# Designs tried in a protein design chat: VH-VL binders against p78833. Part 28

Target 1, 198 residues: p78833
Amino acid sequence: MSFPASTHVYIAKIIGKKGEGDKILDLLSKVNEHVLKSEPFTKTYYFARDAKNPDYIFGLELYDSKEVLENSHKTSNPFLAFANYLTSTHAPLAEPLQLLNFKVVDGHLDKDNLGPDAKDYVLYTEYTGDSATLKQQLTVNPKADTSLIIHSLDDPSLYAVVTRYSKSGIEPGPAEISGATSVSQQVIYSGVGFLNRP
Key: E = the ipSAE of ESMFold2; O = the ipSAE of OpenDDE; V2 = 0.75 times the mean of E and O plus 0.25 times the DockQ between their complexes.

## First folded at step 28 (VH-VL; framework fv_patritumab)

Design DI1 (at its last look DockQ between E and O 0.63; V2 from the best seeds 0.00; counts 0 for: pae E 3.0 > 2)
Fold by OpenDDE, look of step 28:
Structure DI1 (fold): chain C 198 residues (1-198), chain A 119 residues (1-119), chain B 113 residues (1-113)
Amino acid sequence: as target 1 above (198 residues)
Amino acid sequence: QVQLQQWGAGLLKPSETLSLTCAVYGGSFSGYYWSWIRQPPGKGLEWIGEIYHRGSTNYNPSLKSRVTISVETSKNQFSLKLSSVTAADTAVYYCARGDKIWGDYFDYWGRGTLVTVSS
Amino acid sequence: DIEMTQSPDSLAVSLGERATINCRSSQSVLYSSNNKNYLAWYQQNPGQPPKLLIYWASTRESGVPDRFSGSGSGTDFTLTISSLQAEDVAVYYCQQYYDWPLTFGQGTKVEIK
């Protein structure tokens, strides 16, 4: 196993209001500065934009544990400020945050340590189906710069795969798993965040 | 039940362009890598390249400069073009389906097309 | 490129006897994260395309007789036919799919002694 068992994966789905994507990312950038400086327990803090909707922000976050997520990151002043601003009652920038909890099943984040790039092809796919089947069938791709398989802690039937090919190389679709449904989202690195700490 | 049917010209002159097409029946076109593989007479197998239904390709570096693989998703077809052929390109060419989990092992093959390059 | 080398080039085995084909990769095709070997074996009869026998080094493809088995890890792999049958006369290939380009061994001809 490439990741400690305690590793917690946080998937953030931020559906911004039309035209607010840039603002959201600017806010996230400030949070990221804090993460880099003050949160060594945050292994990954990666944000991308939906390829079709620039106001839809995708976040991949990895923490040493769920504890540091809940008791440190989410209680940090920068995060709280971000959250409050984002979901302000008077003028919210986004819909309520969708935050999903996952554990790492298998994979790697940055094979060659090149870091994320806007030219990367990145696909996030959620699989829903029989847990045993999905666990058995989903396999990492060693040829990909990122190949991460994660299992939902909120829904046992839900798995997800993050696949990244550096600098517009291969652009695969999602693998089909018999008996499972899949929903894929192509995302583009926003310039905010990191896969591995620089 | 998946079946790959392939066709194209089997006789070429040097410097011409090889053109083959493979059609997929009885299964999904999406979710797999589709490859071209060739085999010179009496010799082993050489992977030429692959394509996804989205159109992204990966080529063998040994042939990259001359190879183009394309896809027509609406027809469940993908094609191979090899330019500037020489006698060294004489081979049976196979289309094949790769692993659905990006494994790139080939579970279904076309019957092959012999392409002979002769002056 | 990952070079695949098979041994022997040809093998003659009596009916009912064990046939062993070796395949070596120039670098490991074992992925440490999932502990899987990205290695496949094929059987090819004259005038036919290769037929998938084994994938992930040791998983037998559906419909493949039990007498065929794959073993090995890292850089050294073996295809074993426990009891050679007449229909097993063919050329066998190993193939790695760990990295691009995909590469095959040069093949091993299995014949009846």
Scores: ipSAE 0.397, ipTM 0.809, lowest interface PAE 1.6, mean pLDDT 93
Fold by ESMFold2, look of step 28:
Structure DI1 (fold): chain C 198 residues (1-198), chain A 119 residues (1-119), chain B 113 residues (1-113)
Amino acid sequence: as target 1 above (198 residues)
Amino acid sequence: QVQLQQWGAGLLKPSETLSLTCAVYGGSFSGYYWSWIRQPPGKGLEWIGEIYHRGSTNYNPSLKSRVTISVETSKNQFSLKLSSVTAADTAVYYCARGDKIWGDYFDYWGRGTLVTVSS
Amino acid sequence: DIEMTQSPDSLAVSLGERATINCRSSQSVLYSSNNKNYLAWYQQNPGQPPKLLIYWASTRESGVPDRFSGSGSGTDFTLTISSLQAEDVAVYYCQQYYDWPLTFGQGTKVEIK
């Protein structure tokens, strides 16, 4: 469950206009097929819908390095088709695409290698506060099937946590940390992507 | 300083429902997990379950079919119900605060309530 | 379930002498990436609730005397009372929080010899 220091994490927030979620996910499913076939350097490629709005797509992506993300993943034909749709004159997004860059602090993606499921309880929480305090207080939850702690490469005050439970009847919320503000988003696995390479 | 005050009926007949309440004083209720833990006389401790202040619960699988934990956040209270009790449920029942992050160890405890189920 | 086994079940120690209590888990409670052991120790006096002594295997809770220390890693843990005082006569429990359900050891009774 160790992550190499070069591991690059993307959090994607894709805010589709009403009715666009399915098309966005269809294009991402084609990218995922290419990832599985041709990108051994892509270790996680997971897409979910916001629990409150199915046209808002959440992505969690892990790459061996920023270099392979920029030079190999983003140059693939299925990715370019997806990116071209998002920027097309059809204008499918309600808000500009948000791509957040993180490094891994600690954690695990799928402790029993069960794979993602639409019944999973998944929570993404962003914490903003003193970096040293957040680093010391955010801990891995070994009881969770996913417990991932990440630190923004662009904003030193920003940490995030991804927590997933694959078992029914378990929905604990993430911690609140004194002196920090937090924003949480529940997401539901879309059927597109993976946590550990199959 | 945080204080947990608990109450509820201490004597039950078999098949009745155990019902206990815990009120939290002197500290924040928000941002914490709250647990029930029991101890049969002369024996060790058994974790019953937990509740997050927003209402999410986790239960010990050994008791899950009979346990309900709930919150009344406006009153800083949480409660335990254990249905279909037998003599084996005779124990001191404690409410406890879990640690801030994941509620995994217990830094504040109520005084305990002995619940006796007649045989 | 992770089973927690303590030894001995009871021990008698002279005032001012060292008391050693062992706790063994049926599987590791160490998360290797952060090197944290998900283990706590409690003291329980007769008729009282448990009191948290140690968490993360070795971190002392605020207000706990420094004669109490925790050590060990993985599956094997020790609570040490470096110089036993009369008020330390109690039952001591270890507890894991690595996996659900949270589980406690059966307890170790410490008495004055």
Scores: ipSAE 0.473, ipTM 0.829, lowest interface PAE 3.0, mean pLDDT 91
ESMFold2 (binder alone), look of step 28: mean pLDDT 93; pTM 0.952

Design DI2 (at its last look DockQ between E and O 0.24; V2 from the best seeds 0.00; counts 0 for: pae O 6.0 > 2)
Fold by OpenDDE, look of step 28:
Structure DI2 (fold): chain C 198 residues (1-198), chain A 119 residues (1-119), chain B 113 residues (1-113)
Amino acid sequence: as target 1 above (198 residues)
Amino acid sequence: QVQLQQWGAGLLKPSETLSLTCAVYGGSFSGYYWSWIRQPPGKGLEWIGEIYHRGSKNYNPSLESRVTISVETSKNQFSLKLSSVTAADTAVYYCARGDKIWGDYFDYWGRGTLVTVSS
Amino acid sequence: DIEMTQSPDSLAVSLGERATINCRSSQSVLYSSNNKNYLAWYQQNPGQPPKLLIYWASTRESGVPDRFSGSGSGTDFTLTISSLQAEDVAVYYCQQYYDWPLTFGQGTKVEIK
């Protein structure tokens, strides 16, 4: 299994105001409905909550290309409405969106095609270090339901790994790589979005 | 540089519980899965199970009902308990390090502990 | 479970000659996404724990002599000792780590002819 070279990965980090997580997710749910119906070029549109901070929303998005992201998804009325609502100058629900650009290095999204679940253990880890070392050392875990390795298009020293174990109770930590630093975030599927299209 | 030292009782009676501990020196305890593997006399190797320093575990289904692996991260130690032992559990038991960046091959091993189950 | 089967069970080879050990998995241990084989080889001397020789089917562990090499892909793998030395007398095991539970071959005893 491989991803087309044009595949664009979007990591969305939404830092919601205290108590606004549910509202943000409700808004995202509306966007997701549009994505499902009108954006066949959106392969993945997955949103989860930080395990420690429910107002911190994590998004994993995969698109056929950056072009459709920039010229279709981000220009869609639902997205624009969401963005405007989220960062309203009068009553913002969140800090400005942090959107990170990645490309797929290796991996799979849903090994057994079970779909995402709140009971899944999901870990997002960012690795910072020597690009060659990280590229060489990071490897896919075929035992995981999701094992996705991505490389930042914004920072060559930045890689990330998304690991998911479906309803298994398995909660592995990130592998340590000598010479690299890592920051991990455990996230919980919010019920909003999909890994693969239903 | 990494060294695994293991210890525990080597002689058991049937129905007793095997208990072994492995301590890790000279390297990081975090970032790896730590496994127990056994080898009956004159036979091959059987993977028992593994544990991450955060406590997540994977067991061999053949032994899962009797196996408990635990970790004490503060001591860089992990332990094996095997309940209701029989003669079939007689083996040399090894602790080992694995799963460096999802590679569950074992680059460091303990010296092994012979556990004999006899009436 | 992925069953690992080695062949032969025992092998006698003259000093300086090539020793070949085969390992077959009941299902592929090749991950199609990264084209890596989740297969390792070990050497075990009497009274000692196994020693890692090869991982990812063909990558030699540090400190392992060049005469040891691993090859193969999918379900069929081979450990080759290009020129058998006296110290190479041991039992050799293959191991898959593609899926749980981790499993080993039954071992191959290598002796000097």
Scores: ipSAE 0.025, ipTM 0.624, lowest interface PAE 6.0, mean pLDDT 91
Fold by ESMFold2, look of step 28:
Structure DI2 (fold): chain C 198 residues (1-198), chain A 119 residues (1-119), chain B 113 residues (1-113)
Amino acid sequence: as target 1 above (198 residues)
Amino acid sequence: QVQLQQWGAGLLKPSETLSLTCAVYGGSFSGYYWSWIRQPPGKGLEWIGEIYHRGSKNYNPSLESRVTISVETSKNQFSLKLSSVTAADTAVYYCARGDKIWGDYFDYWGRGTLVTVSS
Amino acid sequence: DIEMTQSPDSLAVSLGERATINCRSSQSVLYSSNNKNYLAWYQQNPGQPPKLLIYWASTRESGVPDRFSGSGSGTDFTLTISSLQAEDVAVYYCQQYYDWPLTFGQGTKVEIK
């Protein structure tokens, strides 16, 4: 499975105040219903909670292009309801919304079409270092159910990797890359979203 | 030359804990996955699990509830503990070096340790 | 788990003749994105640990004689010994590294006929 060159990746970091995670996910669930029904151009729409703080929401989103993200997804009524909640006077976020833009370098999203599960071991790892070194050294792990390598459109020194493992007792750490620094975040599938369209 | 030397008790009673150690000589310990593989007498090979030199680990799901693999990087050593042994755990136990990064296939092996669990 | 099945279980071959060992996986071990088969072969002489012969289905490990070759793709693989020597009497194992847990075939014993 290859990705078209126009594929646009969002990594969403939604840092909710204490107790806000459920409401944020409820609104995202309504966006997901619209995505499934009306957005064939949205190929991945996956939301998870941070393993240490359930009110921190992680999103992985793949679109056929930046144009459909900006002109179609972000103008939908369910998305606007979600966005309005986040910017409301209730102020549900502890930190400003982070939407990170990436392109796909290599990988796969759901090797055996198992679908996401809350029991999956999922890591999101950001690497900062020399771009040529990272491009050459970061490799897909075919044993993973998800192994996705992405490169920032805004910061050429930034790469990220999403890995997902469905088997009990299998918890590989992030790859170690000489000369690069890395930060890893474990996340747990929330029940909202999908990796491959059903 | 890379050499793996392994040691540990060869005779156990049921319910005891199997404990084996493997030391790495003549090569780098860092940057590799290190595995334990076992072979019951007259039978085939079973991968038990692996550990990266910094401590992350992957266990065969069939054994995960009883297996602990650990590293002591300062000594270039890694070890296997298998709890609650039975006669079915009687086997030759090998330590092995996985290839770099993913530990996919095994290019260096210890000589093996026969562990017998009385029945 | 990916089950690895070898055939035959035992093989008798005259000295200097060709030995052929087959390995089948229960699912493909070919990763289409890089076009690599995640398959290795090992030789095990009596009383010794396994020795790596072949990786990536067809790449010979350093120091392995040219008479050993690997072939196949996807789910079906073959180890060939083009001219059997006395020192090749051993048990041979295939192993997949496409998915966890890593798994081995049940072994094929090669004997001189």
Scores: ipSAE 0.220, ipTM 0.729, lowest interface PAE 5.1, mean pLDDT 91
ESMFold2 (binder alone), look of step 28: mean pLDDT 92; pTM 0.953

Design DK2 (at its last look DockQ between E and O 0.31; V2 from the best seeds 0.00; counts 0 for: pae E 3.7 > 2)
Fold by OpenDDE, look of step 28:
Structure DK2 (fold): chain C 198 residues (1-198), chain A 119 residues (1-119), chain B 113 residues (1-113)
Amino acid sequence: as target 1 above (198 residues)
Amino acid sequence: QVQLQQWGAGLLKPSETLSLTCAVYGGSFSGYYWSWIRQPPGKGLEWIGEIYHRGSKNYNPSLKSRVTISVETSKNQFSLKLSSVTAADTAVYYCARGDKLWGDYFDYWGRGTLVTVSS
Amino acid sequence: DIEMTQSPDSLAVSLGERATINCRSSQSVLYSSNNKNYLAWYQQNPGQPPKLLIYWASTRESGVPDRFSGSGSGTDFTLTISSLQAEDVAVYYCQQYYDWPLTFGQGTKVEIK
């Protein structure tokens, strides 16, 4: 299983104001409805909450290309409304959006096509180090329901791994790679979005 | 440099509980899966189960109902308990380190502990 | 479970000659995404734990002599000792780590003819 070379991965980090996580997710839910109905080019639109901070929202998005992201999704009325509402000057719900651009290196999204669940264990890990070393050392886990390796288009030294175990109680930590630093975030599916289109 | 040292009782009676511990020295305990593997005399190898330093576990279904693997990260130790032992559980038991990227091939092994189940 | 079957069960080879051990998995251990085979080989001497020789089907572990090589893909794998040495007398095991439970072949005893 491979991804087209044009596939664009978008990692969204939304740092909500205290207590605003639910509102943010409600807004995202509306956007998701639009994505499902009107954005066939959006392969994945998955949102989760940080396991420690419910107001920290993590987004994994996959698009057929960066073009459709920039010229279709980000220009859509629902997205614009969401963005404006989220960061309104009068009463912002969140800090400015952190949007990271990645490409797929390797992996799979939903091995058994079970779909995401709040009971899933999901770990997002960013690796920073020598690109060649990381590329060589990082490998997918075929035993995981999601095992996605992505490379940053913004920082060549940055890779990330998304690992998901579906309702299994398995909670692996990030693998250590010599010469690289890692930062991990455990996230919990929020109920908003999809890994694969239903 | 990495060394696995294991210990526990080597002689059991039927229905008793096997208990073994493995300690890891000379390397990081985190970032790896730690497994127990057994080998009956003159026979092949059977994977029992594994544990991550965070406590996530995977067991062989053939032994799942009787197996408990635990971890004590502060001591860089993990343990095996096998309940209701029978003669069929007589084997050399090994602790081993799995791949740091969840590959689960074993690059470091303990020396093994012979556990004999006899009436 | 993925069943691993080795052949032969025992092998006698003259010193300096090639030893070939086969391992077959009941299903493919090749991951299509990265084209890697989740297969390892071990050597075990009497009274000792297994020693890792090969992983990813063909990558030799550090310190392992060049005469040891792994090949194959999918369901059929081979461990080759190009020139058998006296110290190579042992039991060899293949192991898949593609899926749980992890499983080993039944082992192949290599002896000097």
Scores: ipSAE 0.289, ipTM 0.771, lowest interface PAE 1.9, mean pLDDT 92
Fold by ESMFold2, look of step 28:
Structure DK2 (fold): chain C 198 residues (1-198), chain A 119 residues (1-119), chain B 113 residues (1-113)
Amino acid sequence: as target 1 above (198 residues)
Amino acid sequence: QVQLQQWGAGLLKPSETLSLTCAVYGGSFSGYYWSWIRQPPGKGLEWIGEIYHRGSKNYNPSLKSRVTISVETSKNQFSLKLSSVTAADTAVYYCARGDKLWGDYFDYWGRGTLVTVSS
Amino acid sequence: DIEMTQSPDSLAVSLGERATINCRSSQSVLYSSNNKNYLAWYQQNPGQPPKLLIYWASTRESGVPDRFSGSGSGTDFTLTISSLQAEDVAVYYCQQYYDWPLTFGQGTKVEIK
């Protein structure tokens, strides 16, 4: 139904050099294993590949608070191993790591509790524009398996939407918002992570 | 007022491709979803699919392997192709305007085109 | 898929009397986040396309006579014609737009007794 006000959303954009996507996901799978066993405060931990670039890893993460993200998740041994790889002298990233902080505005993560699937049609769309206009015009799509509207904690003009559709033949585009610019990214579930805790 | 005018071949043989076009007059084409809906003679309505003016599309899962919907935004037109037709595809085919805001009810309809597939 | 079931299949009502058509969905079409029912009603005269009567379960489309009203929520919905007129002889369809694919009821034929 609704999200607690303290819910912290983390969007990770991990753009690996050619051939690095598999290793990045392998390390994230070990973090995910730890999340499932030891981090009840991590409510969503979902990783996908960009549809056009398999070495670009997209992450959607929901935590009970920013505090548990910073003090508990980011201090775990599997996370530190992952972070150490990304910053190592191997230099696996093609672009600087992007970590974006959001709060939930409205929506749902897994309408029928189906779980993520590589066949899902998933879009991540960023909107930039007048904050009042975006808040008024962005609406949850009840037909989607995921429809999540989030607002940046660092840039008031930035909203984002995550949509997921599991039915074959259903691939709606992003909403068009008057007076806003948008960029959309299709992503494909990697097999690493979850939307709702099992 | 918004008006939808549709055309295309009305008689087909099995295995042929159904092809219909709908043109939009008297209103905005942009910012709407546009649908095709069919009705076999004496029967109910079946939604075939929809397309957004910028090309995003959604098809009924039951028909998706045979359906192509496309737009030509410069002409305010959208079209339906249904491949490998059989007698079961005999119906009146309607184009219709859907809502912008994820609520797809249909406020404007074309007059319909009867498409008959011989046996 | 959300199945839409109308009752009755056919209905005969005297002029000036109330006609009532029921529509049931196989799952709720009420979205809790906005508290709206994703349900529409159409009228179809012979040889013509459907005409929108009601959307959001109870909102009358512009130009639709006041004798048409919609009610209900969740899975059970009703179209009411408060005083049947001769021109109301038609087939009536409900339609959900809560989930893909969009689906219609099988129709209810309304006739004068």
Scores: ipSAE 0.316, ipTM 0.764, lowest interface PAE 3.7, mean pLDDT 91
ESMFold2 (binder alone), look of step 28: mean pLDDT 92; pTM 0.952

Design DR4 (at its last look DockQ between E and O 0.73; V2 from the best seeds 0.00; counts 0 for: pae E 3.9 > 2)
Fold by OpenDDE, look of step 28:
Structure DR4 (fold): chain C 198 residues (1-198), chain A 119 residues (1-119), chain B 113 residues (1-113)
Amino acid sequence: as target 1 above (198 residues)
Amino acid sequence: QVQLQQWGAGLLKPSETLSLTCAVYGGSFSGYYWSWIRQPPGKGLEWIGEIYHRGSTNYNPSLKSRVTISVETSKNQFSLKLSSVTAADTAVYYCAKGDRIWGDYFDYWGRGTLVTVSS
Amino acid sequence: DIEMTQSPDSLAVSLGERATINCRSSQSVLYSSNNKNYLAWYQQNPGQPPKLLIYWASTRESGVPDRFSGSGSGTDFTLTISSLQAEDVAVYYCQQYYDWPLTFGQGTKVEIK
């Protein structure tokens, strides 16, 4: 097993109003600075923009445990500032904030330790279907720089796959899983965050 | 249930460009890897390259400089072009479907197209 | 490139006897994270395209007779026909899909002794 069983995966879907993406990312950048400096328990803190909507911010976060997420990360001053902004009277969100809880099924984050780049092709795909089928069918791609399979802790029928090809120009679609539906999102690294700690 | 039908010119002169097309029936075009594989007479198999439904490709380095694989998603077709052919390019060319997820093994094949390069 | 080498090049086996084909990869095709071998086996009859027999080194494709089995891990793999039948006369290929470019073994011709 590549990841400890306690590893907690957090998927953040932040859909800002038009033009809010930059501000959101600026705040997240401040959080990231704190994470790098003060949160050794945060393994991954990666943020990207939706390829079609620059105000749609996608976050991939990995923590040593859910406990440190709830009791340490979310209690940090930079995070609180970020959270306060999202819930401020300014109301920067176009859609309610989505924070999804996952566990790691299998995978790797950065095969060659090159770090994320805006030129990377990154696809986030959610699979919904029979849990046993999805568990059986989903497989890590060793050719990808990132190939992460995660299972929802909120919905047993929900799996997700993060696939990244580093600066390769490769842009594959999601694999088909019989009996399951899939929704994919291409995201572009925003410059905020890391897959592995530098 | 998936069926691959392929066609193209089977006789070429040296320096010409090989052109083959493969059409996919009975299944989804998206979500799989689509490959071209060739086999010289009496010899083994050589993977040429693959294409995704979105158009991105991977080529065998041995042929990369001469190979172009393209896709026409609206027709569920993908094509192979091999430029500057020589006698060494004489082979049966197969289109093939990759399997689910990231498994680049091939569960469905075209019937093959013999391409002979002769002066 | 990952080179695939099969042995033997040709094999003659009596009907009903076991046929064993070996395939070696120049580097491991086992992914440590999921413990899966990215290795497939094909059967090819004259004038026909290859037919998938085995994938993930040991998973039999649907419709493939039970007498066909794949084994091995890492760099050494084996295709076994437990009881050779007349219709099993063919050329067999191993193939790795662990990394690009995808590569095949040179093939093994199986004949009846």
Scores: ipSAE 0.157, ipTM 0.729, lowest interface PAE 3.1, mean pLDDT 93
Fold by ESMFold2, look of step 28:
Structure DR4 (fold): chain C 198 residues (1-198), chain A 119 residues (1-119), chain B 113 residues (1-113)
Amino acid sequence: as target 1 above (198 residues)
Amino acid sequence: QVQLQQWGAGLLKPSETLSLTCAVYGGSFSGYYWSWIRQPPGKGLEWIGEIYHRGSTNYNPSLKSRVTISVETSKNQFSLKLSSVTAADTAVYYCAKGDRIWGDYFDYWGRGTLVTVSS
Amino acid sequence: DIEMTQSPDSLAVSLGERATINCRSSQSVLYSSNNKNYLAWYQQNPGQPPKLLIYWASTRESGVPDRFSGSGSGTDFTLTISSLQAEDVAVYYCQQYYDWPLTFGQGTKVEIK
């Protein structure tokens, strides 16, 4: 499958205080139910826990356009309930919510449509460097179950890659890219969300 | 320039375990997959498996039950063990560097180690 | 497994003439959205390890002479030596890296005659 040029990608970094991960994911599960039922324009809605801290939530979200994200997804009742919890006086976050905006450069999300699994090895890597060099050197790994290359809409020097292997014992590793710095985060599927619409 | 230097025992008896080591010089060990590939005398090439510098492995299914690849990251080394060898395992064994995480063509190769399994 | 089949198994080519080696994969090695073919070519001189010549089906590795070129897409690929030199006498292998296990063709021996 290809990605339309208008495809809008969110990377969500939701840094919960101790013990908040379960509640954050519970609210996201309600949003996911609405997405599956009512949002055919939401092509990916995937949530995982950081491998080292289960209260840190990672999100990968793909929408047909920025317009449907802003005007349809973010106005839904389950989303508003989630957003209201995050900004409530309870203050469930240890750090402000980060929503990073990207476009798809290339790749695939679930090569064999197997669905995400908690045993998957998933790596998210951000690269910062010369945009022409990153564009030339980052390429798809057809052997991976997920191999997604995305480019920031806010920072031309920023690319990111999501790599997933569903087979036990295989780890995605960050590539060294000449002249670029990178930061990587291993995540574990939370049971909330999907990579390809069922 | 990346250079691969390999060593290990070259003569084995049937049922023994093949053990080879490859050391990486002149470049980064981290961030790459490292492979073992073998070539029986006068024959073609067979990929045995690979290891990421942090220890993740992937093996050729035809050999998976007998192969172990391991890494000693502090020494920039990786190794091959192949158990229960037979005459069919007689080959030149090469270590090789994969180019980038998602592309597994091999831009640097060791010089090879002939391993002979006696009768 | 993606099986790689080379033809011919051997060929003799006059010095300065064109040598053509074919490689066919049992499945496509093209990732259609980026239009990249996950295919490499190697040269192996006797007693030496293979040396990378071509990757992405048509991209020459640094230091490889211009007389070596790769072409093809999907399942059918060609390595061409436009003007054979004495040092080009070797065995040539294609290799796919589209899927595991990584697999090589059986080799094509190129000789002068």
Scores: ipSAE 0.365, ipTM 0.784, lowest interface PAE 3.9, mean pLDDT 90
ESMFold2 (binder alone), look of step 28: mean pLDDT 93; pTM 0.952

